# Miniprotein binders against Putative cysteine synthase, part 16

Target 1, 336 residues: Putative cysteine synthase, of Sinorhizobium fredii (p55708)
Amino acid sequence: MLHTTVTQLIGQTPVMSIDVPGRNATLVLKIEKNNPGGSMKDRMARSMVIAALQDGRLPPGGTIVESSSGNTGTGLALAALEFGLRFIAVVDHHAAPDKIRMMRALGAEIRYVEGDFREDEVAVVERQRLAAQLGAQLPGALFMNQSDNPANPEGYTGLVDELVAQLPDGIDAFVGCVGTGGSMTGISQRLKRNNPAVRTIAVEPAGSIVFGKPGHPYYQSGTGTPAGDEVGKVLDYGCIDEGVQVTDTQAFETARYIARRKGLLVGGSTGGAIYKALEFIGAGKLTGTVVTTVADGGEKYLGTIFDEEWMAKRRLLDPAIAAQLDGWLFGKARAA
Short names: E, the ipSAE of ESMFold2; O, the ipSAE of OpenDDE; V2, 0.75 times the mean of E and O plus 0.25 times the DockQ between their complexes.

## First folded at step 7 (miniprotein)

Design r7 (from q8 with L71M L109M; at its last look DockQ between E and O 0.92; V2 from the best seeds 0.00; counts 0 for: pae E 1.52 > 1.5)
Fold by ESMFold2, look of step 7:
Structure r7 (fold): chain B 336 residues (1-336), chain A 116 residues (1-116)
Amino acid sequence: as target 1 above (336 residues)
Amino acid sequence: SPEELFRQAYKYLLMGRFEEALKRLEEVVKENPDHPRALYNIALVHFWQGNTEKSIETFERAIEVDPSNVMYWAWLAFLLYRTGRPEEARKVLEEGLQRFPESERLKEMLERLKKE
């Protein structure tokens, strides 16, 4: 089809499989990095903006506001550009300069929170507070509020419809990352409506508090809930069969492994999801068609995950991870 | 069941499947040409598909069937301005302000248009 807008290019992303024949499983990767903004967040960004325009909360030529310097910010910037809106991205000084430049290139207005903050409990809360404040006080403005916006998970309905059409033999499990909970909730709820037996596994960084474990710092971006922040209200724990943690080393070494073995540059959170999916397959806990998403591309992480010096300096290199992955891909399943 | 068609259209809108949404919305209008919610959404879908002139025509129709909704006036003025028709946008805003003299949105739009 010949599309006339950038937001029409969102979705219809391909799938790629990795067979695990010794374990009677196939790992299917939904390639969401192919969206025009570079991530699956394009879907929820469009959904949130459409919902607000449709129900009149956002007037023509209005302003959307959100706390994000990452994938959500990029998705909102492109939606705002196409729908004739202004976008204010609330950020702190810890955000990667290239991510800020990307949002500016797409027309976003950048607003910094006052003071020096890191992506800790104080900085995230202050960014969200300022975003809410701007949405409430600026005429014609609206804080999208991704963590509490029902249009966030609803934006992923089309992703599941695509998967069902692409995988007519069925889907036995979904392994997804959890940050706000939007994609995990939206995908899992829709999959379980189609097949209540589908297994849904949510992956968070070690140090994230989504499943009640103690908080500590982690390097995985765009996923998890750090200590001092609140778990997103859109997260439906009832549609998640199991929540698990993945370390930065496991996630990043897996991303590097997939690049070298499959030629696919994936982001850090994707590496974590793949690691846990293969671990569950290797333990015999999952068989059949196991789906995960390539939420964003590894191109954004060339100066970090794919930089040997950056990894070594942070003690994130571990050759044993590749050996584990080889064992899971080619070894026999182990019973629980 | 016009309400079921509208519900289906809304789900398609959130997925960005505008042609499917439009088909359902147009079926609602065939059965009830004065359905204000359907006309509003049809006009928006035309805008989101890049069919701005059709969107303008549909908002003009929406005003004709329900002139009491200030958002139709705001959208029409916005689209006229966006397509390089600022004099027509000004007339729509001034006419709208006669009907909605306390509308801060229309006042802000008119003020910005005069500055530019």
Scores: ipSAE 0.678, ipTM 0.887, lowest interface PAE 1.5, mean pLDDT 90
Fold by OpenDDE base, look of step 7:
Structure r7 (fold): chain B 336 residues (1-336), chain A 116 residues (1-116)
Amino acid sequence: as target 1 above (336 residues)
Amino acid sequence: SPEELFRQAYKYLLMGRFEEALKRLEEVVKENPDHPRALYNIALVHFWQGNTEKSIETFERAIEVDPSNVMYWAWLAFLLYRTGRPEEARKVLEEGLQRFPESERLKEMLERLKKE
């Protein structure tokens, strides 16, 4: 089919399998970085905009407003362009410069929250407040509010349909990241409807409060719920079999490992999900076809996760993680 | 049923499967020609696919079926404007404001059109 619009390029992403020697398990990566905005958020962004237009909540030529760290904003920028809308992205100074540049390149207006924040502090509450304010005050504007928008999880139905078609022998487990909860909910609910026996593992950063652990700062971006924020209403705990945490070091070293050993650039949250998936497989807790999404690409993190100096300065490097991954993926005995 | 078909179409729209959505929406309109929401969504899909002229025609039809929906008037005017037909857009807005004198949206659109 010859596509004529950019949002038509969303979806139909490839899958890549990683064999896990000595285990009756295969890790399957759904390559969502191949979406035109570079992340799986393109799906939910399109879904939210279409829902708003269909429901008459967004007028023609209106303005969409959202708080975003970059991926959602990029997806919304694409949708805004296609549907003749304006887009205002509310960001903080913690936002990756390249993500901001991408949104600007796509015609987004960038609004920064005011205040002094630490490098490891995400001003999520302030961003949300400002976005809500702009949505209420600007004529024809709508705050998308991805954390509480039912069209968010609905946007991932197509992803599951693709996976089911791509994996005719079935899916035994899904390991996904949880931030707002949209992807985890949307994917897990649909998978379980098809097969109630599917195991679902939700991965959040150490320091996230989604599963009731104490909050503390973390470097992983676009995932988790920081202390002081509220867990998204779109998150359905009922479709999650287990919630687990992954450290920044585990996540980032795994991303680095996948790049060097498999030639695939994955983001930090994806690194964390892959790490936990392999950990569960290695422990015999997951078997069969285990699916993880490559939520975004490592290209967005070349100056951070993939920069040795950046990692070292923050004490995030740990060669033991690479050794552990070698053990899982190549059957190498852990050097005692 | 037309209702079930419409629900299915809506799901396909959220997935970006516009062709599948259109097929079902057209079936809804065939079974229920007076289903204004189906026409509305067909018009939107045409717009999203870059078929602006078809979208305009469909909104015109939607207004004929249900002239009480202010959003149809707004969309029609918007699309006319985007296609370089500002005089026609103005006419639609003026007619719309006769029907909906309290519509701030139509007023705003008309004001913007006068400034350009």
Scores: ipSAE 0.427, ipTM 0.769, lowest interface PAE 1.3, mean pLDDT 92
ESMFold2 (binder alone), look of step 7: mean pLDDT 83; pTM 0.777

## First folded at step 8 (miniprotein)

Design a108F (from q8 with E108F)
Fold by ESMFold2-Fast, scan of step 8:
Structure a108F (fold): chain B 336 residues (1-336), chain A 116 residues (1-116)
Amino acid sequence: as target 1 above (336 residues)
Amino acid sequence: SPEELFRQAYKYLLMGRFEEALKRLEEVVKENPDHPRALYNIALVHFWQGNTEKSIETFERAIEVDPSNVLYWAWLAFLLYRTGRPEEARKVLEEGLQRFPESERLKFLLERLKKE
């Protein structure tokens, strides 16, 4: 079919399988990096904007406001451009220049928080406050508030319908990264409504506080909740069967492995989800069809995760990870 | 029921399944051709699908059956402007403001369209 809008290109993403025959399992990757904005966030960004326009909270020609310098900001900029809205992205002092330039190329207005910040908690709180203030004070404006917005998880339910059609033999497990909790919630609820036996495993970075572990810094972007922040209200813990942590080394070495061995450039959080999926498969904890998402592309991480000097400088390289992955994928029945 | 059809249509919209949403809304219009809420939602689905001309026609129909909903006037003016018909857009906004002189939505849109 010929599409006339970029937002219609969102979704209908392909799947790729990696067989693990020695473990009676297949890992299925939902290639969400193929969305027009480059990530699965396009789904929730479109959903939130449509919901606000549909119910009249946002007028035609209005302004949307959100705190984001990453994938959510790109998705919102794209949806705003398509639907004739202004988008104001509220960012902090440490926003990556290339992310800012990408949002500006899509017509976004950039607003920096004022002041001098000493820790991430203060910057996050001020970004949220400024975005809420702008949404309340500017004519025709609305703060999207993704972490508390019910349209966020609803935007991901179409992904599940695609998976069901693409995988006629069924889905046994879903392993995904948890950030705001929107995608884990939307996907898990929809999968369990179709088949309550589906196992759902949420992966957070080591140092993230989503599942009550002690907080510390981590390099994985767009996932987890850092120390000093609050877990989003959209996360439904009741639909998550297990919460696990993945280290930056495990996540990034896995992303590098997938690029080198399969030719697929994946982001760091995706590497973490793949590592945990394969670890559970290798341990016999997951069998059958195990699904995860390639949330965004490794093209965004060429100067970090895929740069050996960057990795070495931060002591993130570990050749044991590639050996573990080889063991799980190609080892004999008793090898791990 | 119409409420159940609206609930299903809304869920499909948030999934990006615009064709499924449209089918549910068309069931409401089949039973009641002058249902303002259904016409409003159908017009928006056409907009979401990039079918701007059908969206304009449907908002024109919505105004005919319910001229008292200011949001229909705002959407019609906005879409006319977007399709290169700024004179018609301004006429719609001027007529709307005569009907709704205190509408912040229409005043906001008139000011925004002047800056574009």
Scores: ipSAE 0.725, ipTM 0.902, lowest interface PAE 1.6, mean pLDDT 89

Design a109I (from q8 with L109I)
Fold by ESMFold2-Fast, scan of step 8:
Order: C-alpha cells, then sequence, then structure tokens
Structure a109I (fold): chain B 336 residues (1-336), chain A 116 residues (1-116)
C-alpha cells in the first residue's frame, strides 16, 4: 500500500527473537527504532498531537511546545511538520549536538534555558518551567506536557495489538524502560487487559527515583526520573508487577554486546532492558515469551556508548558483563 | 450507540489506526448523515491520512450542517491555504469572522497564514 504521509509509517515495526537455550525462554525484541523518527516516541508524539487537534486545545496551524533534547522532540517535530504546526523544543546546554541538529532538520525551533546550571540544579525542571511558560504566553500555543498527558500512554496501545498479531502463541512477560511512564503504562494496561497473567517489569537507571530508591547521577538518556524532578502522572504503578534498576555499565555494555554479537545497534535504555530480561531469564524468574522494545537505535550513540574512549573515561567498561550475558544466553562464556 | 462508536474511534485515532477509526465514524454517518460531530471527525481522519481534498469537502459539509462551530471554519480555512487556495481561505475567514467577530482562534489563524 502507498502511504502519502510520514506519520502513517509510524508503527507496524518488526520483531526479532533471541533463543535462550536451556531456560525455556525466548527474548523477543520489538524493533521500535524502525519508526520514521527513529524511536518508539513517534507513537506517543503523534497521539498527543492528534488528541490536542481533535479536541480543539491546539488550533489548526498552532504551536506545540515541549521540553525534550531527544526522541520525544524528534517525534513531535515530525508530527508538527506534517500536520502544519510550529514546534518549539526547549533544551538545555547538555543536549547532544546531533539530537539538536535532527530536530532543526525537521523544522523545530530550539530554545535553550538561560543561566549557569550548578551540579545541585536540575536542568529538566528548568526546561519544564520554560516550556509551560511558553505554552501559556504564546498565541495558539500548547505545552504538550508528556509526563502528565493521558494521550501519551494511549499512543502505545497499537504496539500491543501488533505484538499480539506477531506472537499468536502468547506473551508471558514484558520488560521495558520507564521514563515518563507512558510506554510502560500504555503497553502494560493493554497487555493485562488481554491477559492479566502477563508479567510487567519496569526498568529504571540506578540513580533514578521512580521506585523510591535514592537518587544520584546517571548517563542513560531518555529514561528514569532524576532526583529533584517529579514522577509523571501518566505512570500507573498498579499495572507494573516489578520495578528494577540497571546500572549505566550494565546497560551500555549490553548495548555493545548486542551490536557485536547480533549486528543490531540499540540505544542505552534498550541495553538496560535486555540486560534485566536476560538476568531474570537466567535466574528462572521469567520463562516463555519475554518481550522488550528496541526503543531507539545505536546510531545516536556512536560518539558515546559505542566509543571505547568515551566509555573508558567514564569508567563504564566492564568485560564481566559480556561473560554474564554469554552465561545466561548459552550456559558458557564465549570467546571475547 | 453513537457515543460508544465515538469512544472506539477516538482510541483508534490515538493509535494511528485511521481506517479502523473511519469505519466506526462511518457507522454513525450511515445512521445520521447530518451528524456534525461525525463529519468533523471524518474530515480530520482524511486530513491525517493525507486525503486533503476529501477533508476539505467533509468540512464544507460539516459547516452546512452546523455553521455555529467556529472550529470547523478554522479547519476549512487552514486546509484551503495549505492546498494553495489562499483566496478561498481568506473568504472563509472573512465569513467566519462575520459570524464570530470576537474569535481569537480565527484571528490567530489569519495572522499565522500571513506569516507563512
Amino acid sequence: as target 1 above (336 residues)
Amino acid sequence: SPEELFRQAYKYLLMGRFEEALKRLEEVVKENPDHPRALYNIALVHFWQGNTEKSIETFERAIEVDPSNVLYWAWLAFLLYRTGRPEEARKVLEEGLQRFPESERLKEILERLKKE
């Protein structure tokens, strides 16, 4: 079928399986990096814009505002361009240059938060404040406010319908990353509506406060809630069976492992979700069909996660991780 | 019921399943061809599917049925401008402002269209 709009290309993403011999389990990867904006956030961005246009909160030709230096901003820029809207992305000076360039290429206007930020200041909070201010003050503008927007989790329900069609023998568990909580909420609620026995496991970075652990800095981007910020209202804790933490080293070494052993470039949050899925499978806590998402591609992280010097300078390299993964996947460490 | 069909259509819209949404909305129109809310949502689905001419035709029909909803006028003017029909867009905005002289929405669209 010929599509005439890029937003119609969102979804219908493929799945790939990784067998786990000896543990009665298969890890299934939902390849969300194949969305036109390069991440699963396209689903949520389209959903939020459609909802706002449909109910009149956003007028035709209006302006959307959001605090995002990453995948959400790319998805919103794409949807805004196609639906004839202006998009203002509010970012901080720690945003990766290529993520800013991608948003600009899609027609986004970039607004930096002003001032010098100290280590005890949270740039995410300042970005949220400026985005809310712009949404309130500019004519025809709306702050999308993804963390509190009910259209955020609704945007991910189509992903579940795709999984059910792609995996007719059933789904036993879903392991996914938690940031705003939108994808975990949308996916988990719909999976459990279809089968209440599905295990749902939310993965946050070590140092994130989503499940009440002490906050500290972490390098994983686009996931977790840092100390000083508030957990989004879209997160439904009731649909999550277990919340777990993954370290930067575990997440990034796993992303590097998947690239080297499977030829699939995945982002850091994906590495974290795969690490935890395999850890639970290795421990006998998860069996059957275990699903996670390849939320975005490793192409965005070639200068970080996939750069040995960048990793070494931050003390993130640990060859023990590859050995652990080999042990869970094959029952033996494989040659490095 | 129409309300249940609208709830189903809305969920499908947020999922990007435009054909499934359209089927539910068309069931409403099948029972009541003059249902302005159904016509409004059908016009939006056509826009999001890239069927801009069908969207314009359906918004024109929605205004015929219910000229009192300023949002329908705003959408029609916007789509006419986007399809290279600025004189028709201007006429729609002028007529809309006659009906809704205090509409900030129509005034904002007119100003934004001028800047593009």
Scores: ipSAE 0.727, ipTM 0.897, lowest interface PAE 1.6, mean pLDDT 89

Design a11R (from q8 with K11R)
Fold by ESMFold2-Fast, scan of step 8:
Structure a11R (fold): chain B 336 residues (1-336), chain A 116 residues (1-116)
Amino acid sequence: as target 1 above (336 residues)
Amino acid sequence: SPEELFRQAYRYLLMGRFEEALKRLEEVVKENPDHPRALYNIALVHFWQGNTEKSIETFERAIEVDPSNVLYWAWLAFLLYRTGRPEEARKVLEEGLQRFPESERLKELLERLKKE
């Protein structure tokens, strides 16, 4: 198909399956890293901008402002460029350097929050405060406010329509990461409208507060809600059957495993979702067609998750994880 | 109903399914060619599809039907400016400001053009 705009390249992403025949299950990966901005966030970024332009909250030629750790900012930068808008990304110094460089390459203006934050800390509250201030003070500007924006979850409903067409025999479960709650909400609500029996499992980092567990720092980027922040208003707890935590070690070792065994570079949050999906399959809690998303690519994490020295210095390496994954994938099928 | 067609179109827009959205909006226009809300949304769909000239033509029609919506004037001027037609954009902004003398949006666009 001949496309004339980059935002028209968003969506229609492929699926890949990993069979678990000993468990009567197939894990299906929706390859959202194939979006032009490199992540599933392109869907909600386009959705939020379209909604704001359509209802006049954002004027033609206006300015969008958002607090971003990277992927949302990249999606907004692409949409801003295509729709003739200025984009200001509010970031902290602990955001992944290559994600900031990608936003700059797309013409985004970068604004840093003031303050001294640890490497494993996120300055979400201060970033949101500055973004809201800029949205209120600058002419023709709008703070997108992704965590409270109803267009955020609506942007993901097209992903479900694609999955239904790609998997005509049905979907039994969806396992996905929760940050703002937009993707979990949009995907889960749409899946349950099609089939209320679909199991929906939300995965947050250990140390995230989305499901009421004690907060502590974590290295997983673009997922979870850190201590001191508020869970986003777009999250619909009613559409989530189970909330679970995944450790940085489990998530990152799983991402490394998938790269080495399948040749697919996935991000850290994706590793966490895959780990939990396989754990539930291994325990007999999920059978049939189990779907998760490859939210972004491992190419963004070559200096972290896929760097053994970076992992070792933070005590994140654990060979037991690869053994667990082998057991869940092959343990029963290979006993002959 | 037109309201149901608008709801369907809106959902398709947020999914990026622009052709499906356009189909619903054009059903409204077939029943009422002078429906300003439908023309406005059709113009935006053409813009998001990269069909900027069709978008300009449709905003011109929207203004003919409903000259009282300042947003239509702002969009037309913006698209004319963006497509390298700054003199036409200026004329649209000057006419719009006669209708909406206090419009900050129109004033800001006109000031941008003057700084060129």
Scores: ipSAE 0.726, ipTM 0.902, lowest interface PAE 1.5, mean pLDDT 89

Design a19D (from q8 with E19D)
Fold by ESMFold2-Fast, scan of step 8:
Structure a19D (fold): chain B 336 residues (1-336), chain A 116 residues (1-116)
Amino acid sequence: as target 1 above (336 residues)
Amino acid sequence: SPEELFRQAYKYLLMGRFDEALKRLEEVVKENPDHPRALYNIALVHFWQGNTEKSIETFERAIEVDPSNVLYWAWLAFLLYRTGRPEEARKVLEEGLQRFPESERLKELLERLKKE
């Protein structure tokens, strides 16, 4: 079929496999960076806007508000443009300039919170307060509130239907990053509805508080819940079999490894999920078809993760990670 | 049942599977061609698929069967404006305001249309 809108191009993303025959496993990457907005967040953004328009919370020609300078903001800007809505993105002054430029190019209005914030401050809380205020005060406006919005996880169910059709021999495990918890919840619930035996593993940055471990700063963006913030209400802990942490070094070195060895530019959170999937495969804890998502592309991290000087200055380089990945992919499996 | 069809359609809408949603909604209309809720959802599906002309026609039908829902008037005016028919949009808003003189929604749309 010939599509006439960009939002209809969301989904139907390809899969790529990396066989690990020595471990009786295949790692399958769902290439979500191929969505028109560049990330899997397009699915959730379209879902939230459609739900709000359908039930009348958002009027035709209305205004959506959200706290996001990242992938969610890009998805919302795209959906707002196509559905004839105004989008206000609430950001802080530390937001990456190119992310702001992308949203503005898609017609988004940018509103900055006032003040300078340290790396350890809870800037997201202030952005969320301003977004809620604007949603309440402006005519015809709605604060989308992705972390508490039930349409967030529902937007990801189509991803699972695609995976089931693409992988007819079945899915044994899903390994994914957790931020708001929307994608982990939507994907895990749908996978387990199809097959209750599917193992679901949620990956958060070391220093994130989602699974109750002590908080500290981390460089991974768009994933985890930092100290001082509250875990999103959309996260259903009951559908997650295991929560694990990945360090910035593990995540970023893995993203760099995938770029150098497979020619695929992935974001930092994707590197973390791949590292944990391969670690579990290497330990014999996961076998068969193990799925993760390439949530977004590495193109926006060329000045950070893929810049050796940036990595070295933050003491994030570790050649042992590439050696571990080589061992899991090409070495002999341990008996245990 | 109609309620089960609506639940299935809603699920497909959130997945962006508009043809599947439309199929379920059309089953409701087969039993009752004048079902306002089904017509409303069908009109929205056409809009999200980029079939704006079909959406306009379906909202016009929805207003014929249930002229008391101000949201249908707001959608019709909005879509007429978006398709380069601002004078028709203005007439719809003026008629709607005669029926719903206190509607802030219709007043806001009329003010937006005054821009250009």
Scores: ipSAE 0.756, ipTM 0.911, lowest interface PAE 1.4, mean pLDDT 89

Design a49K (from q8 with Q49K)
Fold by ESMFold2-Fast, scan of step 8:
Structure a49K (fold): chain B 336 residues (1-336), chain A 116 residues (1-116)
Amino acid sequence: as target 1 above (336 residues)
Amino acid sequence: SPEELFRQAYKYLLMGRFEEALKRLEEVVKENPDHPRALYNIALVHFWKGNTEKSIETFERAIEVDPSNVLYWAWLAFLLYRTGRPEEARKVLEEGLQRFPESERLKELLERLKKE
């Protein structure tokens, strides 16, 4: 089909498989980085804007406001540009710098929260406060409030329909990152409607509070709920079979591993999901067709995750991770 | 039923499956050509697909069927402005304000047009 708008290019993303025959499993990667905004958040952003325009909460020519670490903001910037809306992104320095630059390139207005925060700190409470204030005070403005917005999970149902068509022999498990919980909720609910036996595993950063573990800072961007914030209302815990944590080192070393061994540049949260999927496969906890998403691309992390000096300065390098992944994939460590 | 077709169309819209959504909405219009809610959603689907002229025509039809929904007037004015027809947009907003004199939305759009 010949498309005339960029938002129509969202979805219909390819899949790639990595066989793990020694573990009776195949890891399937849904390549969501191929969305025009570079991430799976395009689906949710378009959904939220469409829902708000359709029901009149957002007027034609209005202003959308959101607190974003990057990917959601990029998707909203794309939808705003195409649909004739103004977009204000409320940000902090925890977000990857290239994600902010991408939003600016798409015409987004960037508002930083007051106070300097470290890059491993998430100023989510301050971002949410400012975004809500702007939504209430500016004419024709709406704070999208992705963590409580029911259109967020609904935006991901098309991803599941694509997976079902692409994997006609069935899906045994889905492993995905959790932040607001929108993608895990939308994907898990629809997968379980098709087959209630599908296992759903939600992955959060170590230091995130989604599953009740103690909070502390982490470098992973666009995922998790930091200490002091509330878990979003869109997360349906009832459709999640297991919640697990992944460390920054595990996530980032896995992203680096996939780049060097497969030629696929993935983001940090994707590295975390792949690490946990392979860990569960290696332990015999998941078998058959195990799906995860390449939520965004590693191109946004060339100055961080894929820069050895950046990693070393933050004590995030661990060569044991590559050996661990080789063991799960091939039954033994491999020379690089 | 029309309500079931609307539920299906809405789900397809949120998935970005615009052709599937349009098919369900067209079934509602086939059963009731004067259904303003169906015309409204059809106009929005055409806008999201980039078929702006078809969207304008459909919003004009929606207003003809139901002139009492201020949102239809706001959309028509916005799309006329967006397609380089500011005088037509101004006329739509002025007529709309005669029908909805307290509409903050229409007043805001008209003020934006005056400044541009």
Scores: ipSAE 0.746, ipTM 0.910, lowest interface PAE 1.5, mean pLDDT 90

